VH-VL binders against Protein DJ-1 homolog C (DJ1C). Designs and how they scored, part 25

Target 1, 167 residues: Protein DJ-1 homolog C (DJ1C), of Arabidopsis thaliana (Mouse-ear cress) (q8vy09r84to250)
Amino acid sequence: KKVLVPIGYGTEEIEAVVLVDVLRRAGADVTVASVEQKLEVEGSSGTRLLADVLISKCADQVYDLVALPGGMPGAVRLRDCEILEKIMKRQAEDKRLYGAISMAPAITLLPWGLLTRKRTTGHPAFFGKLPTFWAVKTNIQISGELTTSRGPGTSFQFALSLAEQLF
Below, E stands for the ipSAE of ESMFold2; O stands for the ipSAE of ESMFold2 at other seeds; V2 stands for 0.75 times the mean of E and O plus 0.25 times the DockQ between their complexes.

## First folded at step 14 (VH-VL; framework fv_inotuzumab)

Design q3 (from n1 with light chain T99N; at its last look DockQ between E and O 0.82; V2 from the best seeds 0.00; counts 0 for: pae O 9.9 > 2)
Fold by ESMFold2 at other seeds, look of step 14:
Structure q3 (fold): chain C 167 residues (1-167), chain A 119 residues (1-119), chain B 112 residues (1-112)
Amino acid sequence: as target 1 above (167 residues)
Amino acid sequence: EVQLVQSGAEVKKPGASVKVSCKASGYTFTSYYIHWVRQAPGQGLEWIGGINPSSGYTFYRRKFQGRVTMTADTSTSTVYMELSSLRSEDTAVYYCAREPYYDSGWDYWGQGTLVTVSS
Amino acid sequence: DVQVTQSPSSLSASVGDRVTITCRSSQSLLYSSGKTYLSWYLHKPGKAPQLLIYEVSNRFSGVPDRFSGSGSGTDFTLTISSLQPEDFATYYCQQYYENPYTFGQGTKVEIK
């Protein structure tokens, strides 16, 4: 099972590391990809993260799951990555699993049009940006191939939910 | 000095497999991707795929997915490319090339390995 | 997939001539960082390809200053200001913006 976890400048470290660690422990082949110009990026709280590859190496690969951490400006860096947008749109079009936690649902997925007719949750500070009829206040929300969650405090639940769906 | 040295020429029958090696020296092996590119007779350059030697992560051109396997041995600073289910159309010179992690140009290439597929 | 197309496919020239080769990409090669991922290679039969230019216009170490690159977005040019005997070869442009990485069809520069 192949999993992509993209990271960038200002990625939320708890959300990213918990995703990677839990999914690897579950037996997934997790690739950490930087959307920046280098493998080492600074997270939102100053932690230095080292990616496996740059996102450009991931453009023509098929993943069983693509999972987005949040963070500011991390979610914005992901939103503005054209290669990642293409990957995620193909993921959704092929009905393969994708997920987003914290700020990523509202900041990253919403502008890409990937929340259409999907029940979603997200970071409390950005909840009001989600479509009113589809936004829910649950720790984990599964809607078809999309899984969303609220923030650092729900990161383990988010990762475990994705692992259960993947295996 | 940076050097990529490839294994020698191979002659194979259709349906067989070939494994080509690329031994790196003169630089930090785990700080660069290794790509594989081939050139069939009378044709241009065709990218096959690549590997990050530090993590073992591989990325293949879709047409080769399922027939190609790339591996790295960090103890010998060597990358291997194995191509299975060979066809006559796979006759080509196969090159390895290195790339820094920040997507710069592919600066150093191996000398090439001729693989001939014929009965 | 991102395609790159070169022209001309071949040309004949004499030592001392100015040579221009063009490369067009099917989509922009400009990344969000402001960098553009287009390179040029020289290739002689029986030898490894040699990097000439990366990131559109950056000359690789040891490449003579008669080689220059220019362009933006989708349209790129390699110029050899005064052709030398060692420059008779096939030249390839390559996009390395995204996987699958692709090369132009090549431009063969022959001695007249």
Scores: ipSAE 0.006, ipTM 0.644, lowest interface PAE 9.9, mean pLDDT 90
Fold by ESMFold2, look of step 14:
Structure q3 (fold): chain C 167 residues (1-167), chain A 119 residues (1-119), chain B 112 residues (1-112)
Amino acid sequence: as target 1 above (167 residues)
Amino acid sequence: EVQLVQSGAEVKKPGASVKVSCKASGYTFTSYYIHWVRQAPGQGLEWIGGINPSSGYTFYRRKFQGRVTMTADTSTSTVYMELSSLRSEDTAVYYCAREPYYDSGWDYWGQGTLVTVSS
Amino acid sequence: DVQVTQSPSSLSASVGDRVTITCRSSQSLLYSSGKTYLSWYLHKPGKAPQLLIYEVSNRFSGVPDRFSGSGSGTDFTLTISSLQPEDFATYYCQQYYENPYTFGQGTKVEIK
């Protein structure tokens, strides 16, 4: 099972590292890809993270799961990556798994149009940006191929839910 | 001085495998991707795939998935490309080339390795 | 996949001529960073390919100033201002915006 976890400047470290660690322990082939022009990125709390590859190297790969960490400006950096947008839209069109935690649902997925008619949760501070009818306050929300979660405190639940869906 | 030195020419039968080496010198081996590109007689350049020598992460062109394996040995600063299930269409000169870990032009190339698959 | 197409496929020119080679991409090669990911290579028989131009217009170290690149978005040009006998080669454009990385079909420049 192939998984993509993109990171960028200001990515939330807890959310990213828990995703990667849990999914690798579950047996997934996890690629950590930087959306910046550098493999080393500084997370939202100052931790330097080293990606496996730049996102440009990931465009021709089919992933069983693409999972987005949050963080500010991390979620914005992901939103602004055109290659990642293409990957994620293809993921959704092909009905393959994708996920987003914390700020990524409202900041990254919503502008891409990937929350249409899907029940979604997200970071409490950005909850009001989600479509009112579809927004829910659960710790984990599965809506078809999309899984969302709230923040660093739910990172393990989020990653375990994704692992269960993959295997 | 930056150099990429490849292994010598090979002659193979259809169905066999070939393993080509690319030894790097004159730079920090683990700071650059290594790509592999081939050129069949009378044809243009075709990208095969690449590897991040620092992590061992590989990224292959779709048509070569399942037939190509790339590895890196940091102790010898050498990248290997193995292509299996050879066909006559795989007859080509194979090049390695380096790219920095920021998307850029591929500045230094190996001298090339001729692989001939006997008809 | 991003396709790049060169024109012409071949040409013959005299020493001193100005030569232009065009490259068209099937999609924009401009990344959100503001950089455009197109390069040009020179390839002589029996030799390794040589990087001439990267990021559309940046001449690689040691490349003579008669070589220049221009263009934006999807349309790019390599220019040799005054063709020299050593410029006999095949020229390739390459997109490196995203994999699979692709080269143009090549332009063979022949000097008599």
Scores: ipSAE 0.527, ipTM 0.854, lowest interface PAE 2.4, mean pLDDT 92
ESMFold2 (binder alone), look of step 14: mean pLDDT 92; pTM 0.940

Design q4 (from n1 with heavy chain S104T; at its last look DockQ between E and O 0.85; V2 from the best seeds 0.00; counts 0 for: pae E 2.8 > 2)
Fold by ESMFold2, look of step 14:
Structure q4 (fold): chain C 167 residues (1-167), chain A 119 residues (1-119), chain B 112 residues (1-112)
Amino acid sequence: as target 1 above (167 residues)
Amino acid sequence: EVQLVQSGAEVKKPGASVKVSCKASGYTFTSYYIHWVRQAPGQGLEWIGGINPSSGYTFYRRKFQGRVTMTADTSTSTVYMELSSLRSEDTAVYYCAREPYYDTGWDYWGQGTLVTVSS
Amino acid sequence: DVQVTQSPSSLSASVGDRVTITCRSSQSLLYSSGKTYLSWYLHKPGKAPQLLIYEVSNRFSGVPDRFSGSGSGTDFTLTISSLQPEDFATYYCQQYYETPYTFGQGTKVEIK
């Protein structure tokens, strides 16, 4: 099973590292990709993370899961990455699993049009930006191929839910 | 000072495999991607795939997925490309090339390795 | 996949001629950082490809100033202002915006 976890400047470290660690322990082949022009990125709390590869090298890969951490400006950096947007749109079009936690549902997925008719949750501070009829206040929300969650405190539950869906 | 030195020419039968080496010198091996590109007789350049030597992460062109394997040995600063299930259309000169992480193009190339697949 | 297409496929020219080769990409190669990921290579029989131009217009170290690159987005040009005997070769454009990385089919510059 192949998994992509993109990171950028200001990515939330707890959300990113828990995703990677849980999914690797479950047996997934996890790629950490930087959306920046270098492999080392500083997370939202100052932790330096080293990616496996730049996102440009991932453009032609097919993933069983693409999972987005949140963070500020991390979610914005992901939103503004054209290559990641293409990957995620292909993921959704092909009905393959994707996920987003914390700020990523509202900040990253919503502008890409990937929340249409999908029940979603997200970070309390950005919950009001989610589509009114479809926004829900659950720790984990699964809507077809999309899984969303609230923030650092739900990171393990989010990652375990994705692992269960993969295997 | 930067050099990429490849292993010598190979002659193989269809169905066999070939392993080409690319030894790097004159720079920090783990700070650059290594790509493999081939050119069949009378044809243009075709990208095969690449590797990040520091992490071992590989990325392959889809048509080669399943029969190409790239590895890196940081102790010898050497990248290997193995192509299996050889066919006559795999006859080509194979090049390794360095890509700086700062995106200044693929600046240094190996001398090339001719692989001939004889039926 | 991002495709790049060169024009012409071949040309004949004399020493001293101005040579222009075009390259068209199937999508924009401009990244949000402002960088455009298009390069040009020179390839002579029996030799490794040589980088000429990166990021559209930047000459690689040691490349003579008779070589220049220009263009934007999807349309790019390599110009050789005064062709020299050593310039008879095949020229390739390459997008390195995203994988699979692709080269143009090549433009062979031959002696007239």
Scores: ipSAE 0.480, ipTM 0.840, lowest interface PAE 2.8, mean pLDDT 92
Fold by ESMFold2 at other seeds, look of step 14:
Structure q4 (fold): chain C 167 residues (1-167), chain A 119 residues (1-119), chain B 112 residues (1-112)
Amino acid sequence: as target 1 above (167 residues)
Amino acid sequence: EVQLVQSGAEVKKPGASVKVSCKASGYTFTSYYIHWVRQAPGQGLEWIGGINPSSGYTFYRRKFQGRVTMTADTSTSTVYMELSSLRSEDTAVYYCAREPYYDTGWDYWGQGTLVTVSS
Amino acid sequence: DVQVTQSPSSLSASVGDRVTITCRSSQSLLYSSGKTYLSWYLHKPGKAPQLLIYEVSNRFSGVPDRFSGSGSGTDFTLTISSLQPEDFATYYCQQYYETPYTFGQGTKVEIK
């Protein structure tokens, strides 16, 4: 099973590292891709993360899961990556799994139009940005192929839910 | 001085495999992608795929997925490309080239390796 | 997939001539960073391809001033202001915006 976890300047380290670690321990082939022009990326709390590859190298690949960490400006960096947007829209169109935690649902997925008619949760500070009738306050929310979660404190539950869905 | 030195020409029969090496020197091996490109007789350049030697991450053109394997040996600063189930259409000169992780020009290329597939 | 197409496929020219080669991309090669990912290579038989121009208009180290690149978005041009004997070769444009990376079909510049 192939998984893409994109990261950028200001990515939330807990959300990214827990996601990668849990999925790899579950047996997934996880690719960490930088949306920046370099592999070394500073997270939101100053931790340097090293990606496996730049996102441009991932454009032609098919993933069983694409999972987005949050963080600020991390979620904005992901939102502004046209290659990642194309990958994620294709993921959704092909009914393959995708996920977003914390700020990524509201900051990244919402502008891409990927929350339409999807039950969604997200970071408490950005919950009001989610579509009113579809926003829920669960720790984990599965809506078809989309899984969302709230923040660093739910990172393990988020990653375990995705692992269960993959395997 | 930056150099990419490839292994010598190969003659193979259909159905066999070939493994071409690309030895890097004069730079930090793990700081650059290595790509493979081929040119069949009378044809243009065709990208095959690449590898990040630092992580071992590979990314292949879809046409070659299932037949190509790229590996890196950091102790010898060498990248290998293995192409299996060879056909006559695979006859080409195969090049390796490096790409900076944060500068995307392919600045240095190997000398090329002729692979001939014939009965 | 991003396609790039070159024009012409071949041309004949004399030393001292101005040569222009066009490359067109099926989509914009402008990345969110503001950079445009198109390069030009020179290729002589029996030798490795040589990088001439990257990011549309930047000459690679050691490339003579007679080579220049221009263009934006989807339309790009390589110009050789005064052709020299060593410039008779095949020229390729390449998009390196996203995989699969693709090259133009090549433009062979021959001596007249």
Scores: ipSAE 0.501, ipTM 0.839, lowest interface PAE 2.7, mean pLDDT 92
ESMFold2 (binder alone), look of step 14: mean pLDDT 92; pTM 0.940

Design q5 (from n1 with light chain Q27K; at its last look DockQ between E and O 0.99; V2 from the best seeds 0.81)
Fold by ESMFold2, look of step 14:
Structure q5 (fold): chain C 167 residues (1-167), chain A 119 residues (1-119), chain B 112 residues (1-112)
Amino acid sequence: as target 1 above (167 residues)
Amino acid sequence: EVQLVQSGAEVKKPGASVKVSCKASGYTFTSYYIHWVRQAPGQGLEWIGGINPSSGYTFYRRKFQGRVTMTADTSTSTVYMELSSLRSEDTAVYYCAREPYYDSGWDYWGQGTLVTVSS
Amino acid sequence: DVQVTQSPSSLSASVGDRVTITCRSSKSLLYSSGKTYLSWYLHKPGKAPQLLIYEVSNRFSGVPDRFSGSGSGTDFTLTISSLQPEDFATYYCQQYYETPYTFGQGTKVEIK
């Protein structure tokens, strides 16, 4: 099973590392891709993360799961990555799994139009930006191919839910 | 000076495999991707895929997925490309080329390795 | 896939001539960063390809100033202001915006 976890400047380290570690331990082939023009990326709390490749190298690949960590400005860096937007829209159109935690649902997925008619949770500070009748306050929310979660405190639950769905 | 030196020409039968080497010198091997590109007789350049030598992470063009394997040996500063289940249309000159770990032009190329696939 | 198409496929020219080769991309190669991911290579039979220009117009180190690149978005041009004997070769444009990376079909510049 192939998984893409994109990272950028200001990515939330707990959310990113937990995703990668849990999914790799479950047996997934996880690609960590930087949306910046360097492999080494500083997270929101100053931790330096090293990606496997730049996102440009991922454009033609097919992933069983694409999972977005949050963080500020990390979620904005992901949102503004044209190649990642294309990958994610293709993921959703082909009805393959995708996920977003914390700030990524509201900041990254919403502008891409990927929350339409999907029950969604996210970071409390950004909850008011989610679609009114579809926003929920659960720790994990699965809506078809989309899984969302709230923040660093739910990172393990989020990653384990995705691992379960990949079986 | 930066150099990429490739292994010598190969003649193979259909169904066989070929493994081409690309030895790097004159720069920090683990700071650049290595790409592989081929040119069939009378044709243009075709990208095959690449590798991050620092981690061994590979990314292949879809048409070669399942037939190509790239590896890196940091102790010898050498990248290998193996292409399996060879067919006549795989006859080509194969080149390695380096790219920095930011999206940029591919500044240094190997001299090329002719691989001929014939019955 | 992003495709790039060159014209002409071949041309004949004399030493001293001004040569222009065009490259068109199936999508914009301008990234949100402001950079445009188009390069030009020179290739002679029996030799390795040589990088001439990257990011549309940036001349690679050691490339003579008679080579220049221009263009925007989807339309790009390589110009050789005064052709020299060593410039008879095949020229390729390449997009490196995203995988799969693709080259134009090549433009062979031959002596008249």
Scores: ipSAE 0.759, ipTM 0.908, lowest interface PAE 1.2, mean pLDDT 94
Fold by ESMFold2 at other seeds, look of step 14:
Structure q5 (fold): chain C 167 residues (1-167), chain A 119 residues (1-119), chain B 112 residues (1-112)
Amino acid sequence: as target 1 above (167 residues)
Amino acid sequence: EVQLVQSGAEVKKPGASVKVSCKASGYTFTSYYIHWVRQAPGQGLEWIGGINPSSGYTFYRRKFQGRVTMTADTSTSTVYMELSSLRSEDTAVYYCAREPYYDSGWDYWGQGTLVTVSS
Amino acid sequence: DVQVTQSPSSLSASVGDRVTITCRSSKSLLYSSGKTYLSWYLHKPGKAPQLLIYEVSNRFSGVPDRFSGSGSGTDFTLTISSLQPEDFATYYCQQYYETPYTFGQGTKVEIK
C-alpha cells in the first residue's frame, strides 16, 4: 500500500509526523514529499522536517492514500501546489482514499472542489468556511473516500482510521 | 572536478539481469539525486528513474516498475541500477546523471554503459 | 504524461549558419513560482549528453554565447547564432516539470 504525505513551509508537525509514523507502523509505504524547492522545510512550530523527495517526482505515481496535514501557512502551501492539486483530483476521480486534517479541509480541499457532497469536519477556527449543510463536528468524519479530522489532538485517531481503511 | 564514472559494457541473454554502477566524485554525494537514462540504437533519450542517495528513496518510470531496482552505497559514493528480465529492446547505452535537490537541469552525466541483449 | 516535440527532426547546415530548433510541450511548463522547467542538451555519439540551457534561457557554465534559448509556456526555441564545426550533433529538449521526465525526439544537425 502506497501513501503520500505532502509537507510544506508551516506544516503542522504533530499532524504530519503522527500520520507518517502510524501508517508506517501499520505497514504502509509512506512517501513524505516537499511542495517547496528543497527537502528541508520548517513546520509551523519551528521544527525542521526532512522530506524523502520533491513533489515533482510524485506526479506520475498512483497512491492508495493521500493524506494532508494542516498548519498555517502549511495548508496554503499545499493549496498552491499545482502538482499536488492534480494528484488529489485524480485520487478523488478514481475513488481512491484521501484525507485532510485540521485546516486542510477548509484551506486546501475546499478551493480544489473536493468537498462537494462530502460530510466534512475540520479545525474549529475554520469550521465556518466549510459548506454549511455538509459540515459536522465529529473528531473523525468518513464520507466515501474522504476522511477528515479536527487538529493535533485528533491526529492519532485520524491516522488509525486511515490505516484501518487502507488495510 | 565533478565526475560520474560508470561500469563497463555488458552482454546478456534474454531473461537475465544486469547491474550497472555509477561512481561519483568531486561533490557531496548525498546532496543530489541520481537519474538513469537510456538510449537504444537509433532512438532518443528515455528516462528510467532516479534515487535520492541520502535516504535511498527511489522513483521509477511506470513502464520499468517491477523490473528495475536502484540502490546507493554512501561509503563508496556509488549508485547501482539493476534491470531484470532483459529483452532485446533493452539493448541501449545507459547513462547516470545528477540533479540537485531542487528541480533543475542535469549538469553532469556518466560516460555511458552499453548493455547488449542477444540470443 | 507531458510530451515535448521537436522540429525539425534533422537539418543540414554550413559553418557560420544561424540554426533554430523548436520544442513544443503538451502542457505549460510554467510553475506557480514563476520558473519554467525546460532544458536543452547536446549529444554526440559515444559521448555523454551535455547540458546547454536550463530554465528556458540560462546558459550552463562554460557554454558559448552563440547558444541561446527563448520561449514561454509551451513553445521554446534553441538558437545557434553562428554554427561551428563542433556543433554538429543531436540536440534534445527536456521537460523537468514533473515525472515522467521526457525528452524531445532529437534534432540532428548535419554538415551540408
Scores: ipSAE 0.753, ipTM 0.906, lowest interface PAE 1.2, mean pLDDT 93
ESMFold2 (binder alone), look of step 14: mean pLDDT 92; pTM 0.943

Design q6 (from n1 with heavy chain Y33S E99S D103S, light chain Y31S; at its last look DockQ between E and O 0.10; V2 from the best seeds 0.00; counts 0 for: pae E 13.4 > 2, placed apart)
Fold by ESMFold2, look of step 14:
Structure q6 (fold): chain C 167 residues (1-167), chain A 119 residues (1-119), chain B 112 residues (1-112)
Amino acid sequence: as target 1 above (167 residues)
Amino acid sequence: EVQLVQSGAEVKKPGASVKVSCKASGYTFTSYSIHWVRQAPGQGLEWIGGINPSSGYTFYRRKFQGRVTMTADTSTSTVYMELSSLRSEDTAVYYCARSPYYSSGWDYWGQGTLVTVSS
Amino acid sequence: DVQVTQSPSSLSASVGDRVTITCRSSQSLLSSSGKTYLSWYLHKPGKAPQLLIYEVSNRFSGVPDRFSGSGSGTDFTLTISSLQPEDFATYYCQQYYETPYTFGQGTKVEIK
């Protein structure tokens, strides 16, 4: 099972690393892709992360899951990546799994239109930006092919939920 | 204390527009969406649409798309609903309601604004 | 679109009576999270609607315990165990599972 985890400047390190580690331990083939112009990016708390590839190398690949970590400005960096936007819209159109944690639901997925009629949760500080009827206060929210979660403290639950859905 | 205070009653002629305000107080304005619901005389409740004040994102019932515009002014904690091309069937009491995160229902409502459309 | 239909459209009752109002949804309101998005409102002429029950059975803050909600899937019930003078009003169920959000046609509870 192939998984894409994109990262960028200001990505939340706990959310990204837990996601990658749990999914790899579950047996997934996880690719960490930088949306920046280089493989090394500094996370939101100053940790330097090294991606496997640049996002440009992922443009024509098919993934069983694409999972977005949060972080500020990390979620903005992901939102502004046109290649990632195309990958995610294709993921949703093909009814394949996608997920977002923390700030990514409101900051990254919402502008792309990928929360339409999907129950979602997200980081408490950004919860008010989610469509009110569809926004829920759960640690993990599964709505069809979309899974969302709240933040660093729910990262293991988020990753385990995705692993269960994937296998 | 959470309050939603709406603007006063309006009388309009067919073809005109009306803009109703809903001023929020007693809570963090940008953390909740506002929905608009109307009730025509002798009829039930009808959802019109809603707005997320922090993003400006709006969502309208299909029958109102093209005639309704909702906006939010975060500096005054006020949402507005403008309905254009008024017809007599638009005569109703219009309510704004605060929508907490999904599981709690619409907990606080404005007092209502009567909009009368007549020749 | 999800429709919700109430029964009865009206009823007459005396103070102290037990009343029940039913609401049927055209599709299940049960989400993948295990929550069901059905609420009940009380509405008096000249006043704003008041939230009574959310998520089928949870009383909103300050709502007396004589009000209770039950049901699952597509069939829901509001019960008033002992009707009080202030309870004569119109009651609405509302689905908030998907847009357009819809209300039942209302059940008017009148003094017998």
Scores: ipSAE 0.008, ipTM 0.516, lowest interface PAE 13.4, mean pLDDT 88
Fold by ESMFold2 at other seeds, look of step 14:
Structure q6 (fold): chain C 167 residues (1-167), chain A 119 residues (1-119), chain B 112 residues (1-112)
Amino acid sequence: as target 1 above (167 residues)
Amino acid sequence: EVQLVQSGAEVKKPGASVKVSCKASGYTFTSYSIHWVRQAPGQGLEWIGGINPSSGYTFYRRKFQGRVTMTADTSTSTVYMELSSLRSEDTAVYYCARSPYYSSGWDYWGQGTLVTVSS
Amino acid sequence: DVQVTQSPSSLSASVGDRVTITCRSSQSLLSSSGKTYLSWYLHKPGKAPQLLIYEVSNRFSGVPDRFSGSGSGTDFTLTISSLQPEDFATYYCQQYYETPYTFGQGTKVEIK
């Protein structure tokens, strides 16, 4: 099973590392990709993270799951990455799994049009930006191929839910 | 009342381009993708590609890559499909169809546009 | 690319007959989310295709109960329990699991 976890400057470290660790322990082939110009990025709390590859090397790859950590400005960095946007839109169109936690649902997925008619949750501070009819205040929300979650405190639940869906 | 209304029939010469419109009404235009499908005389249905009007993302079947362009105009709720370098094999009825995200099939179709490529 | 193949390519039947059409996919159409992306369409010359069945077995709004779909994974069936005059048409299965989306070659149902 192939998984992509993109990271950028200001990515939330707990959300990113828990995703990678849990999915690798479940047996997934997880690629950590930087959306920046270099492999080393600083997370939202100052932790230096080293990606496996740059996102440019992922453009033509097919993934069973693409999972987005949150963080500020991490979610904005992901939103502004054209290559990642194309990967995610293809993921959704091909009806393959994708997920977003914390700030990524509202900041990253919403502008890409990937929350249309999807029950979603997200970080409490950004909940009001989600479409009101579809927004849900649950720790984990699955809507078709999309899984969303709330923040660092739900990172394990999020990752375990994705692992269960993969296997 | 969901409705997709396409532009009228066209006759073109080989090497020309054609642009077919598909005007949507009765629903939120940006909430659904539009796909294009054609049927040549005596043949089955062939998917050409599609566009997500919300994101602007386009996706084309490889055999049409480089000859097809799809655009969406949200102010008029209209999708356009332009096919260039026309050949006689492109003679077909062209349909647009609406696609929800992962909840149902392609539920509403335009009436079709006959494009005839003839010398 | 995912291919879908229909059987038979044509058949002759009378009003009131029970008709079955099969569709086989070159790979599973079951997504990781548990949904299966197979639809059936009815198509008459000069008319737009009409959605009959989506996600294997769900009738589209306004489709009569005589139409039913079944199957899983790679093997699917459309059944018309009692043909009506308006049912003489060409029927297509379609996978919308992954691009390029593909249709079966069609099954023409003709009046005997």
Scores: ipSAE 0.007, ipTM 0.580, lowest interface PAE 10.7, mean pLDDT 89
ESMFold2 (binder alone), look of step 14: mean pLDDT 92; pTM 0.943

